VH-VL binders against q9h9l3. Designs and how they scored, part 131

Target 1, 176 residues: q9h9l3
Amino acid sequence: PRKMVAIDCEMVGTGPKGHVSSLARCSIVNYNGDVLYDEYILPPCHIVDYRTRWSGIRKQHMVNATPFKIARGQILKILTGKIVVGHAIHNDFKALQYFHPKSLTRDTSHIPPLNRKADCPENATMSLKHLTKKLLNRDIQVGKSGHSSVEDAQATMELYKLVEVEWEEHLARNPP

## First folded at step 7 (VH-VL)

Design W37 (framework fv_unasnemab)
Fold by ESMFold2-Fast, scan of step 7:
Structure W37 (fold): chain C 176 residues (1-176), chain A 122 residues (1-122), chain B 107 residues (1-107)
Amino acid sequence: as target 1 above (176 residues)
Amino acid sequence: EVQLVESGGGLVQPGRSLRLSCTASGFTFSDHYMDWVRQAPGKGLEWVAEIRNKFNSYTTYYAESVKGRFTISRDDSKSIVYLQMNSLRTEDTALYYCARDEYSGSYYFDYWGKGTTVTVSS
Amino acid sequence: DIQMTQSPSSVSASVGDRVTITCRASQGISSYLNWYQQKPGKAPKLLIYDASSLQSGVPSRFSGSGSGTDFTLTISSLQPEDFASYFCQQSNSFPYTFGGGTKVEME
């Protein structure tokens, strides 16, 4: 089998009124949830809105943050050639300015069997928090101090594991 | 080219101590878990200890036979992993290998050093 | 501890032979099973990881299969450089444990 990792990124607002989402943290875990990467990342543009309630990013995290260009190289080296699991993962790839092959991408926000197990409409886009509570009986993204991208990446991998056999068989029969 | 070079082995009497070193080159040492595996003369392989990387809090794990006597540690600035061996016994006599644990895909030892020999004898 | 029972302990074979080595875990280890080759006086070399994944640079005549508790390493057509000892190893849980080894010897 191919190597599999899960990713979760945190974004801050840059550009006019903080409209642009720029990468500010990235966490990557292996199949068992061990951390392969977890760094704060300094956007090349001025941060207008830290979006702290959701991102967990504060100005202090930027002091020793890895510059975007360097972080991107490190992250892509880990992702290349692997099956990458994420939740609404297109947003993470966009922030990384990266194209990952669709055949090696697994998005837990668009896996019908996963929604079915959670008693949700198969084609709905459910939040990571909701799926994790329903299927793993675990509360993530608790409180108002921001999300942990490590916690989110770990939850995403565990969710995928619930449908891995069924979904990999589906993809082998119906290549993307 | 990935290289692991062990040193520090020798002949020691029971109850004494030795410190083994393994110098790594050719890869980003700080990103990897590092392990010690030993092999007694004419026998099979026995896992001894593992130290994880900074992202995983430098956690350490030991085989029961060495727990409390051996300590694994690392210096990422020098790309060295150590094995401090105290209260040595004759059954610790073995060739000691340093190995890199590739944990991103699964857990396996993809590179090994040539080993350093430890002989515990009176 | 997870015990790894490897068989046979030794096998005498000729170039061109198909050789199979088996490894059985005392409890389920999913696919966390690796195979190593060791030549006399040399360090072990990784052949196969995660039960069936061939390590880069290893000849395609080597293959692995199995999951759970029963695993097999196959050499489809033995070559002169394949006379060596082979070890399985589980990485499912600590302590990591190795099989007793299989020595593949000539004639």
Scores: ipSAE 0.486, ipTM 0.824, lowest interface PAE 2.6, mean pLDDT 92

Design W38 (framework fv_unasnemab)
Fold by ESMFold2-Fast, scan of step 7:
Structure W38 (fold): chain C 176 residues (1-176), chain A 122 residues (1-122), chain B 107 residues (1-107)
Amino acid sequence: as target 1 above (176 residues)
Amino acid sequence: EVQLVESGGGLVQPGRSLRLSCTASGFTFSDHYMDWVRQAPGKGLEWVAEIRNKFNSYTTYYAESVKGRFTISRDDSKSIVYLQMNSLRTEDTALYYCARDEYSGSYYFDYWGKGTTVTVSS
Amino acid sequence: DIQMTQSPSSVSASVGDRVTITCRASQGISSYLNWYQQKPGKAPKLLIYDASSLQSGVPSRFSGSGSGTDFTLTISSLQPEDFASYFCQQGNSFPYTFGGGTKVEME
């Protein structure tokens, strides 16, 4: 069986008016929810907007943060050849400037059986917070201090486990 | 912003070869999968070939109708994707589009070039 | 191959009309269905990806719905610039396949 990990990234705003999303934190957990990687990452460009309300990132976290090029190498080493689970994972891969094979990618924002279990329309894109509350009876992303990417990655893995057997069988019948 | 410009089309006889090029600009070309999609005169769209990025070992995929005859390749240093077409048949007559492959749960083509016309006729 | 059946092949409509186009996959494709618009002499333009996600810059009168095998593209109030051909495409598995197209013509 291929090894499986879950990822969640936090981005800050760089470039004109802070409109560019740059990687500033990445958390990766294994199948059991153990942390394999969790680092603050220093973007190569000046940070215009920390987006702290969502990212949880503050200027203090950038002190001794891992430079982007080094962090990217470490992260890609962990992801390569593994099934990678994420929520709206395209955004994470974009921030990493990385393309992961479609056959090894699992996006919990686009798994119809998962939405069905949550009593949501199969074709809707539901937030991680909503799915976690409905299916795991757990509140994540609480308060105004920003999100925990570790908490989000762990929740994402647990959500995928609820539909893993059903969804892997579906993908075997309908290869991406 | 994002631009894709195809070239290399023309009129060729059956059994001949032709090479199409697509020059990309306005994005990080090396991160994207690239595809060729064709459209026969007055007909619908047909996917032809895909080439993946370096992180996916430049893996290539082809429609059954072109396997063994067409070869897709890319040059990341020049931001160009190519389609080498050998043993051309009259049914290969079409407008050939270069398209950028994007992923957000579904693979889709978010930007297309204007196309280059290939006519295979005696 | 997953076969995409699109209906109707053509529809005559007037400005202000609600237009509905349907696309059916021969096998389940989850929500992995995209819609494109093509005007005469022009390249296709992405309208909707992943069944219901509206592409940036596309007017809100366009909407998509569906999952599994049955999908719908709706234009709530047809504008003069919407007279065009529309194509669905499954992005689930190789080979990628397109529907036969629907031509929306002036009545």
Scores: ipSAE 0.000, ipTM 0.459, lowest interface PAE 19.5, mean pLDDT 87

Design W39 (framework fv_unasnemab)
Fold by ESMFold2-Fast, scan of step 7:
Structure W39 (fold): chain C 176 residues (1-176), chain A 122 residues (1-122), chain B 107 residues (1-107)
Amino acid sequence: as target 1 above (176 residues)
Amino acid sequence: EVQLVESGGGLVQPGRSLRLSCTASGFTFSDHYMDWVRQAPGKGLEWVAEIRNKFNSYTTYYAESVKGRFTISRDDSKSIVYLQMNSLRTEDTALYYCARDEYSGSYYFDYWGKGTTVTVSS
Amino acid sequence: DIQMTQSPSSVSASVGDRVTITCRASQGISSYLNWYQQKPGKAPKLLIYDASSLQSGVPSRFSGSGSGTDFTLTISSLQPEDFASYFCQQANDFPYTFGGGTKVEME
């Protein structure tokens, strides 16, 4: 089979009133949860809102952070040709200004068998925190200090592994 | 061109120490896990130690036969991985290879150095 | 520790022969199995990773198969440069362990 990675990104607010979501951290893990990439990323625009409660990003993390253009190149080198797993992954790809082929994309917020295992409606969009608690008996995104994108990427990969065989067979019969 | 060059081997008496070095070139050294694998004369391969990259907190792993005696470390600024070998025993006599561990999709040693010989004898 | 049992220890073969080497793990290792070739006086060279993936630059006559505990390396038509030792290696758990090796020698 193809190689598989999981990704999670953190965004900060830029632009008018901090309404634009700009990439400020990216974590990528392999199938077993080892970290392939984890860098703070400096947006090209002025940061208006660090969104620290959710992102975990503070001004100190921007010191020696990798500039967006360079980070994007590093990240895309890792993602190219691989099956990429994420949760609401369209947000991550948008922040990266990147298109990943649908045939190689797995979004754990849109996998009906995963929701079924969690006793949730198959077509509902459930949070990563909820699915991880229900299926892995693990609390993530705890406290007010922000999320760990490494922790989120690791949880996302573990969730996908619960339905991997079933879902890959489904996709082989029903190509996107 | 990816290259790994080991050095530091030699003849040493039991109970003494040696430090092996492996200088890497031709790739982004800091992105890779690095391993030492040894081969005793006329025998098979034995994994010795691994050091992970910065993203994985430079965590280290050792074979039971060397645990407490050998220390693996790295200097990313110089692209060097080290193996500090203390309390050497005759059974540590081997050709020591430095290997690059590619872990992005699966774990495997895709490049090896030519090795450096360590002989522990009285 | 996961023990890797490799067979045969040696095999005599002629150019053009099909050679099969087997590797057995003492417990399930999924597909985390690699195959290396070693020529006299040389470092090992990766042939196959993740049980069945051919390393770039390795001739297509080499193939790997298996999962769980039973694995095989096949050379479909042996060439003169293929007389060497071959080792399997599991990467499922620490410590990483190698098979005892198979020497492919001329008949």
Scores: ipSAE 0.454, ipTM 0.831, lowest interface PAE 3.0, mean pLDDT 92

Design W4 (framework fv_unasnemab)
Fold by ESMFold2-Fast, scan of step 7:
Structure W4 (fold): chain C 176 residues (1-176), chain A 122 residues (1-122), chain B 107 residues (1-107)
Amino acid sequence: as target 1 above (176 residues)
Amino acid sequence: EVQLVESGGGLVQPGRSLRLSCTASGFTFSDHYMDWVRQAPGKGLEWVAEIRNKWNSYTTYYAESVKGRFTISRDDSKSIVYLQMNSLRTEDTALYYCARDEYSGSYYFDYWGKGTTVTVSS
Amino acid sequence: DIQMTQSPSSVSASVGDRVTITCRASQGISSYLNWYQQKPGKAPKLLIYDASSLQSGVPSRFSGSGSGTDFTLTISSLQPEDFASYFCQQANSFPYTFGGGTKVEME
C-alpha cells in the first residue's frame, strides 16, 4: 500500500436562506477502507438547513460535535503529505477551507478511464452512486435518511483502486 | 515518549483464568488498534488478538488457538487494553507483548511493551 | 491461515558481510509484510514495514524488497549490533502470522 486516504464530507446550509455549504461531518478511510476519522463537526455559523435527506445530519448530531477549528486541525494532520482521493473533492476542500496540492489529489468525478469502464462519456461528471452501481455492483446512498460519509469514502477508494495503476502512470507522464 | 507497560502475568494452574493489562502513554490511545503478541520460551512470535478503535466499532480478531477462551477489550478513558485469558492450557505459557498497530496506510507494530510472563503449569 | 516460511533458520556472519533473509508466503499478501529485529531478552523492534519502507531511526544498511509471495530483508554491511533474530510478519489477513525467525550469529 501507498500513503493514500479517501475523504467524504457532509455539509449543512448556513448563511442567507441556507445557501452557504458548511462542513458538518467528515470521514476519512485508509487504502483498505478502515476508518481513520469520522466526526460530526459544529459549524461556526447558525445552521439554517440541515439538508438531512442528503447529509444525514440532524440537530441531535450537533450536541456533542467537534468545533470546526479543532476538527479542521485533526483532519489536516491526516491529509498532509498523503494522496487524497475523493469524489468532486473540490467541494470537500472548500468546506475545509484547505488547499491540497493537485499532484497529491485524485478526484474520481474527473478520471476519464473510470468513466470509460462504466460505459459513460469520459468527460462527464458522474455521481458516486452511479459509478459504484456500475463498477462495484453495489447500491449506496439508499433511502431518505441521508448518506453515510463512511460508506461514500469507502466506495470512492474502491473506485479509485480500479484505475489506480493506469491513472498513476498517466499522471507520471502528464504531471498536474 | 510512547510507552506500553504490560502487567498481570504470573504462574497459574491449567484451567484457571488470568487478566493481562497494558497501560499506554505518550499518544492518543483511542485512535489506535491494539494487539497482543506472545512468545513461548525459546520460540518465535505468535499473534494472539487485535482490538480496533471506536471508529471501526471496537471489532476484535483472534488467533484460532485462543478463540473462545481469550477476550481482548479496551478502556479508552484509562488508555488500557486488556486480555482476559480463560481455560488456560500449558501451551499458553509465553511472554505476552502489547503492541500498537499503525493502520493509516498499512498495518504494522511500531511500538511494543517489554512483555509480561504467563506460566501455566501444575 | 497464511504460512510464512523464513530462510535460513540461522546464519553465521562477520562484521562487514552482506546478509540476506528470505520470507515466503503461502498465499499472495501484496506488500503487507513487515520485518522485526529481536535481541535476547528484549521486545521486537520494527525495521521495515509495507515490504520496503524503512522505519524512522533504522540504519540505511537495512532494506526490504518483494511483493506478492516472495520477500527479502538485506543488511548490506553487518555491524556488531545487528547480531540478533529477525522475523517477517504478514498483515494481509487475519490471523496475522510470523515467519519462524532467522538468527544472525557471529562467525
Scores: ipSAE 0.515, ipTM 0.841, lowest interface PAE 2.7, mean pLDDT 92

Design W40 (framework fv_unasnemab)
Fold by ESMFold2-Fast, scan of step 7:
Structure W40 (fold): chain C 176 residues (1-176), chain A 122 residues (1-122), chain B 107 residues (1-107)
Amino acid sequence: as target 1 above (176 residues)
Amino acid sequence: EVQLVESGGGLVQPGRSLRLSCTASGFTFSDHYMDWVRQAPGKGLEWVAEIRNKFNSYTTYYAESVKGRFTISRDDSKSIVYLQMNSLRTEDTALYYCARDEYSGSYYFDYWGKGTTVTVSS
Amino acid sequence: DIQMTQSPSSVSASVGDRVTITCRASQGISSYLNWYQQKPGKAPKLLIYDASSLQSGVPSRFSGSGSGTDFTLTISSLQPEDFASYFCQQANSYPYTFGGGTKVEME
């Protein structure tokens, strides 16, 4: 396997009126799409809004959830030194309170060749759902029960693999 | 390989100041909390100070015995953590270690430098 | 501050012996307890973190157990390179505190 993983996180609302996005689930897959990590995570603050329609998180998932401090350590151990692929990955890193080197970060929401393959404007931010349907002919994030972070991480890795050779060559010539 | 190299120790009189440095290499320094731990001659280990990473706002913590006298700081561009020691006392005499603070289910010091000796005496 | 009490302060042992070192916290620290080894003139080396997790590269004869207030470091079959001082350390709250140390010396 390559020194590459894909991540997707689900957040719930904490703080005043549930406006703060706090980590509540994280999924990490390897280059082949095999799950390396998938845990529900208990935020240190009271959950005001589960955002269930998007997150898929319900109160029952919090009963045996891993506390944030512990989960963060486990996740960072997996990410450190690896190329990390995500979609709008800055949101995931913010929720993890983590800085990953830009040279080792790949954001499928900001890869111009990927948008080009999907017949989308190169500088637009396209949703994971749209890119996955256009390029992989697969429907993700269906229904009203919430998103699967495993499914999203797997789709994100597959999308990156479509442009990996081209994009890695671009980054080698134009380091971030 | 991970390396931590301390420098700046020496012999000083009570009431004076010293600045210790710890140069890190072999890892992404900016991701880690960094700590200073000291050991008086023939004695055990005493935690002195910690500085968190940028994501945690470079927050600093100190042992009660050094609060108000010692200041921990860092320069991520140079991969250096510092310990500014003011108003030194004879009981500050110790070997000062720089340690990398790692997190995996709990916080722990997985790498230590060889230490730099500080002697506070007349 | 959380006080860490180690026992014994010293122990004389022979190669092949089973050595047990105990560490007690003055209040509950869950599993946030680490063990370090220090040889004369050397910096400490991490052996065990999070009470029972063996650090990479540390021989399997070392093991840690416990939670809450009572913790144990065990060396199942003492080797010549294991004659050293051992320290526990709590990472539950600031300030971090170390036990007084246990010197494992050759009998």
Scores: ipSAE 0.000, ipTM 0.461, lowest interface PAE 19.1, mean pLDDT 88

Design W41 (framework fv_unasnemab)
Fold by ESMFold2-Fast, scan of step 7:
Formats: C-alpha cells, structure tokens, sequence
Structure W41 (fold): chain C 176 residues (1-176), chain A 122 residues (1-122), chain B 107 residues (1-107)
C-alpha cells in the first residue's frame, strides 16, 4: 500500500435555525480499511439540530466528545502529506477549516470512470450510497439511526481502489 | 428490430473532406451513446470517436489519430449520427462502422452497421 | 492509452476442438472487457460483455473469464460457423482499444 487515507465527517446544525454545518464526528481509515481515527467532536457553538437521521449523532455522544480545536489538530496531523480520499470531500475540509493540496486530494464524487462503472452520467455527482450499492453490492447508510462515518470512509476507500490504477495514471498525464 | 445504416463513403483525394452518416431505427436513439469504429483493409479494429447522449451534454471523444480533423455530431430528431472527416490522409482508408453503445454493468457495442468504405488515394 | 495484447494471432482447429484465446491489458481494466466475432466481409458481432456476460442469442459454448489484466475467451466445442476472427476490446477508459485479433481457421 501507499500513504493514502480515506476520511468521512458527520456534521450537526449550529447557528440560526441550525443552518451552519459544524463538525461532530470524523473517521479516517488507511488503505486497507483499518481505522486510524474515529472521534465524536464537540462543536464550539451550541448544537440546535443534531441531524440524527443523517449524522447518527445524539446528545449523549457530545458528553466527553473531543473539543473541536483539539480534534482538528489530531486530524490534520494524520492528513498532512498524504493522499486523502473522500466523497464530496470539500464539505469535510470546510468543516475542518482546512486546505488540503488539490494534487493530493481524491474526490469519489468527481471521478468520471467511477460513475461510468456505476451506470451513471460521467458529469453527475452521485451519492456514496448509490455508488457503493452499484459497485460493491453493499447497502450503507441503511435505516433511520444515522450514518456510520467509519462505514462511509471504508466504502469510499474501496470505491477509489476500483479506479486507482487508471485514475492515478490520468492524473500523472493531466496534473490538477 | 435495431438497424444502423451507414452512408457517405467514397473515393477522395488526400487533404479533402467527406461526411459519413448513420441512420438508426428500432430503438430510442436519444438515450444511447453512438460510436464510429474503423477497419483498414485486412487489419484490425480501431475506435475513432464517441458522442454521448443529451443527459451527458453530447460530450465527444476522439482517438488521437483523428483529433482536430474529425468531428462527430448527432441529430436526435432524425436519429442520425455523423462523422465529418477533414484533412483526410491515406492512413484514414478503411471501412467505417457505426456502432450503438449499450450499458449493462459495462459499456459495449451491441449493434453495428455493415459499414461504409472510405478510400483516400490520389 | 491502454494497450491490448491478444494471443495467438491465429490458430488452426477442427470441429469439436476446445479453443482458448487470451487478451492482456497493459493496466488494470477491472471487468470492462468485451469480445467480438467477425466473419469475412461482415461487421463484428458482440459475443461477451463485462468479461463474462453472454450476449443474448450467442451459443453457450462461448464463455469469457478474467479480471484486471488477464482475460480469456473459450469456445468449448468448435462448430463450422465459428471459423472467424475474434477481437477483445477494453471499455474501461477512452480511447477504447482493441486487441490485434485472433483468426480461428480450419485445420
């Protein structure tokens, strides 16, 4: 394997009417799918909407959660200098208030060969759930108890591995 | 019954232009990507160009050997795909097939026309 | 570009023989490989798609296998109508590329 990780974050609603997305959980896995980081994260602002249907986060998870500034430092130490794989990964980086170099970023929501393999338009942004069902024959994000960011990060890494050889070759020929 | 009928082939001199047409029938043409594949006399198959459907913004792709000289286009109202060939070279001499691009877990050419012959010679 | 290397270039066979044709991709193409049959003077006909899926109307004596870089087309018991050329084609990425072809001819 190479120095490559996959990340998935869960966000809760803060600010007026819960419209601001704040980091509340982050999972990072290595190339083989082993968990390197998985923590509930306490936002610096009051949580007005847990978004539990999607985030899987409940009030009890915030008890003893890692404060945002501490969690951010831990996460950035893991990501720095590595190829980081994610799905719609700009949302994760925004929640982390972090800039990761484009040359080291892989977004499975914007890889045309991956959409092609899934019988999806190459120019469309497909959900992680859809691509995982089509290409890995697995149901993720099932039920109403919320998503598992570990499961999502693992699925994201496996999806990338399906196109890794051809996509890395494409990027070498067409640098971002 | 799915049918693809190519036309427009002929004998042309190097540097000239020719336009091929492929008329489709028996299926919903606008849903499919369409491709051109050629075969030089006694040789193998070479993919030339692809045009995607409306949902994929009619995006086009070309083999490097024809890029900048050939243009693939389509008219969904008439169920026709075209190949405009400019600046023709002797190495463009081939039988040109129109093929339907189908998807079922993978893309493949499930129907081919009988081809139209293009000969580039002085 | 993904190079497709097909072997053998020709094979002499008799009716009833088992014929195996191989195709190797210069890089991983998952299962995105198709097989076509072409008879003299005719257009190619799809036999197998997605490495192992038999096209409707194609006899069950034809089968495909493989994944990644190495693929095979097998004709379990050659029939008179099977004397033809066979081509593999990768559909993983553009430009699509074909193997050089295998001519199955009468012994």
Amino acid sequence: as target 1 above (176 residues)
Amino acid sequence: EVQLVESGGGLVQPGRSLRLSCTASGFTFSDHYMDWVRQAPGKGLEWVAEIRNKFNSYTTYYAESVKGRFTISRDDSKSIVYLQMNSLRTEDTALYYCARDEYSGSYYFDYWGKGTTVTVSS
Amino acid sequence: DIQMTQSPSSVSASVGDRVTITCRASQGISSYLNWYQQKPGKAPKLLIYDASSLQSGVPSRFSGSGSGTDFTLTISSLQPEDFASYFCQQANSRPYTFGGGTKVEME
Scores: ipSAE 0.000, ipTM 0.460, lowest interface PAE 17.8, mean pLDDT 88

Design W42 (framework fv_unasnemab)
Fold by ESMFold2-Fast, scan of step 7:
Structure W42 (fold): chain C 176 residues (1-176), chain A 122 residues (1-122), chain B 107 residues (1-107)
Amino acid sequence: as target 1 above (176 residues)
Amino acid sequence: EVQLVESGGGLVQPGRSLRLSCTASGFTFSDHYMDWVRQAPGKGLEWVAEIRNKFNSYTTYYAESVKGRFTISRDDSKSIVYLQMNSLRTEDTALYYCARDEYSGSYYFDYWGKGTTVTVSS
Amino acid sequence: DIQMTQSPSSVSASVGDRVTITCRASQGISSYLNWYQQKPGKAPKLLIYDASSLQSGVPSRFSGSGSGTDFTLTISSLQPEDFASYFCQQANSWPYTFGGGTKVEME
């Protein structure tokens, strides 16, 4: 069977008034939640806004951070040919400047059976925090010091596993 | 070329201690989980201990038969994994293999050393 | 601990024979099962991982199948170099556990 990983990225603000989202941390976990990759990443542009409340990133994390071009190469080597799970994963791929095949992409923010299990409308886009609380009885993204991308990637994989069998069967019958 | 070389085995009395080392080369040692697997003379394989990588906080796991007596550790700067064996028993007599645990999508021992022999006898 | 029961403990076979070895887990392990070959005086060698994935460099006559609790290693046409011991191993949970082994002997 094809291998599966989950990804979560943190972005900082670059460009005019910090309006451009640039990759500053990436975490990747395997099917069982073991960490395959977790690095702070140095954007090629000046950081205007660390967005610390959400990203958890501070200036000190940039001192030994891996340059974007090098980090991107490492990350893509892990993702290529695998089923990649994420939550609102389009944002992660955009920050990586990467296209992953739709047939190998699983977005837990857009899986109708997952929303049904959480007693949410199938067409709604629910936050990772909400789905994790409802379905796994676990609080993530707690406090104001920023999110843990490792914690988010692990929660995302666990959420997907709840619907994996039925969703993979659906995709086999209804290819994207 | 991936290589794992075990050392430190020998003949020891029951109740004594021995430290095994495994020197790795040919790959990024710090990225891998490392394991010890033993084989008693003429018997099958028994998993002993695992130490995970830095991304997974160097967490350690042990077989129940060695828990509290054996300690697995690693030095990423030297590419060495260790097995500290205390309170040795005759049933610890075995050939001890160092193995690399590939974990990038599944878990399996893709490379093994030749082993180092530990004999616990009076 | 997950107990791995391997069968048979030994089998006598001739070159060209089809050999089947079975491994049963005491609880579900999904596809986290590996197969190793060990020749006398040598370290084990990985043959198959994740129940059915053939390791690079291993001949295609070796194949694995199964999921959950019941797994099989098949050698479609036994060659002289295949007389060896074979072990299954579950990697679903710590502690990792091995089957008791199967010795494939020349008849």
Scores: ipSAE 0.007, ipTM 0.599, lowest interface PAE 10.3, mean pLDDT 90

Design W43 (framework fv_unasnemab)
Fold by ESMFold2-Fast, scan of step 7:
Structure W43 (fold): chain C 176 residues (1-176), chain A 122 residues (1-122), chain B 107 residues (1-107)
Amino acid sequence: as target 1 above (176 residues)
Amino acid sequence: EVQLVESGGGLVQPGRSLRLSCTASGFTFSDHYMDWVRQAPGKGLEWVAEIRNKFNSYTTYYAESVKGRFTISRDDSKSIVYLQMNSLRTEDTALYYCARDEYSGSYYFDYWGKGTTVTVSS
Amino acid sequence: DIQMTQSPSSVSASVGDRVTITCRASQGIYSYLNWYQQKPGKAPKLLIYDASSLQSGVPSRFSGSGSGTDFTLTISSLQPEDFASYFCQQANSFPYTFGGGTKVEME
């Protein structure tokens, strides 16, 4: 069997009016929540909007940040060949400019049994914060100083573990 | 290829100290947890200590038999993990292996050095 | 500490035989169980991790099974290079602990 990791990325706004989402932090954790990767990442384009309220990223974090090209290489080495868990993970892959095989991707925003466990409509897209509070009785993304991508990745892995057996059986019967 | 080379073993009297070193090559040392595992002559394996990487705050863990006497540390710039052994006892006599602890999905020792021999005798 | 009881302590076998080694944990360890092979004068070599995952480069005749407290290592058709000692190891909690070992000897 392949190893499983969870990922969460933070994006800042670049390009015209800050409308382009560029990778500025990435956290990857193992099955138990140990951190495999956690780096601030310097976008190749000028940062127009730090989106600090959500990203937690400030100008000071860019001083020691890893350039995007180097960070991308490090991250892809960790993800390749592994089952990758995320929440609305297509946004993370887009920011990484990376395509991960669908058969090895698990998106906790689109797992019907997980929503059912949380007393939510099976086909609704629920926030990570809501699912974590409902199912793990834990508050994440607290306050107005931005999110912790480590905290988010850890919560995402724990949420997936609640439905892992059921969902892996479903995927074996219904390959993506 | 991944290589781990231990050094620093020898013959020492009870109550004295030795420092073991393990030099790593062929991989990104700073990304890995590192462990020491020992084996007494003709006996089985005993885990001694682990040091985690920078992402996990260089956290250290020890077997109860060595707590307070042994200290595991690392120098990522040199790709070396150390085991400082103080107040040595005859029971510490063993071949000491350095091992890489893979943790990206589960925990296991995927590479081991050849070991360095420590003999504690009066 | 989690105690790992390994059996048998030794087994005599011939090339082509199926060899089964068992390992029992004193507490539940999920699938955090690894198997290592050790030849005289050599360092241990990883065979199986996470109870049933075959390490890259290890022959497919080696397989692992089990979860919780009871685990098995199987060699489906013993080869000359397989005469060695085998150890299980739990990685569920500190301190990590090893089984007492099983020596596979030529009949």
Scores: ipSAE 0.408, ipTM 0.793, lowest interface PAE 3.1, mean pLDDT 92

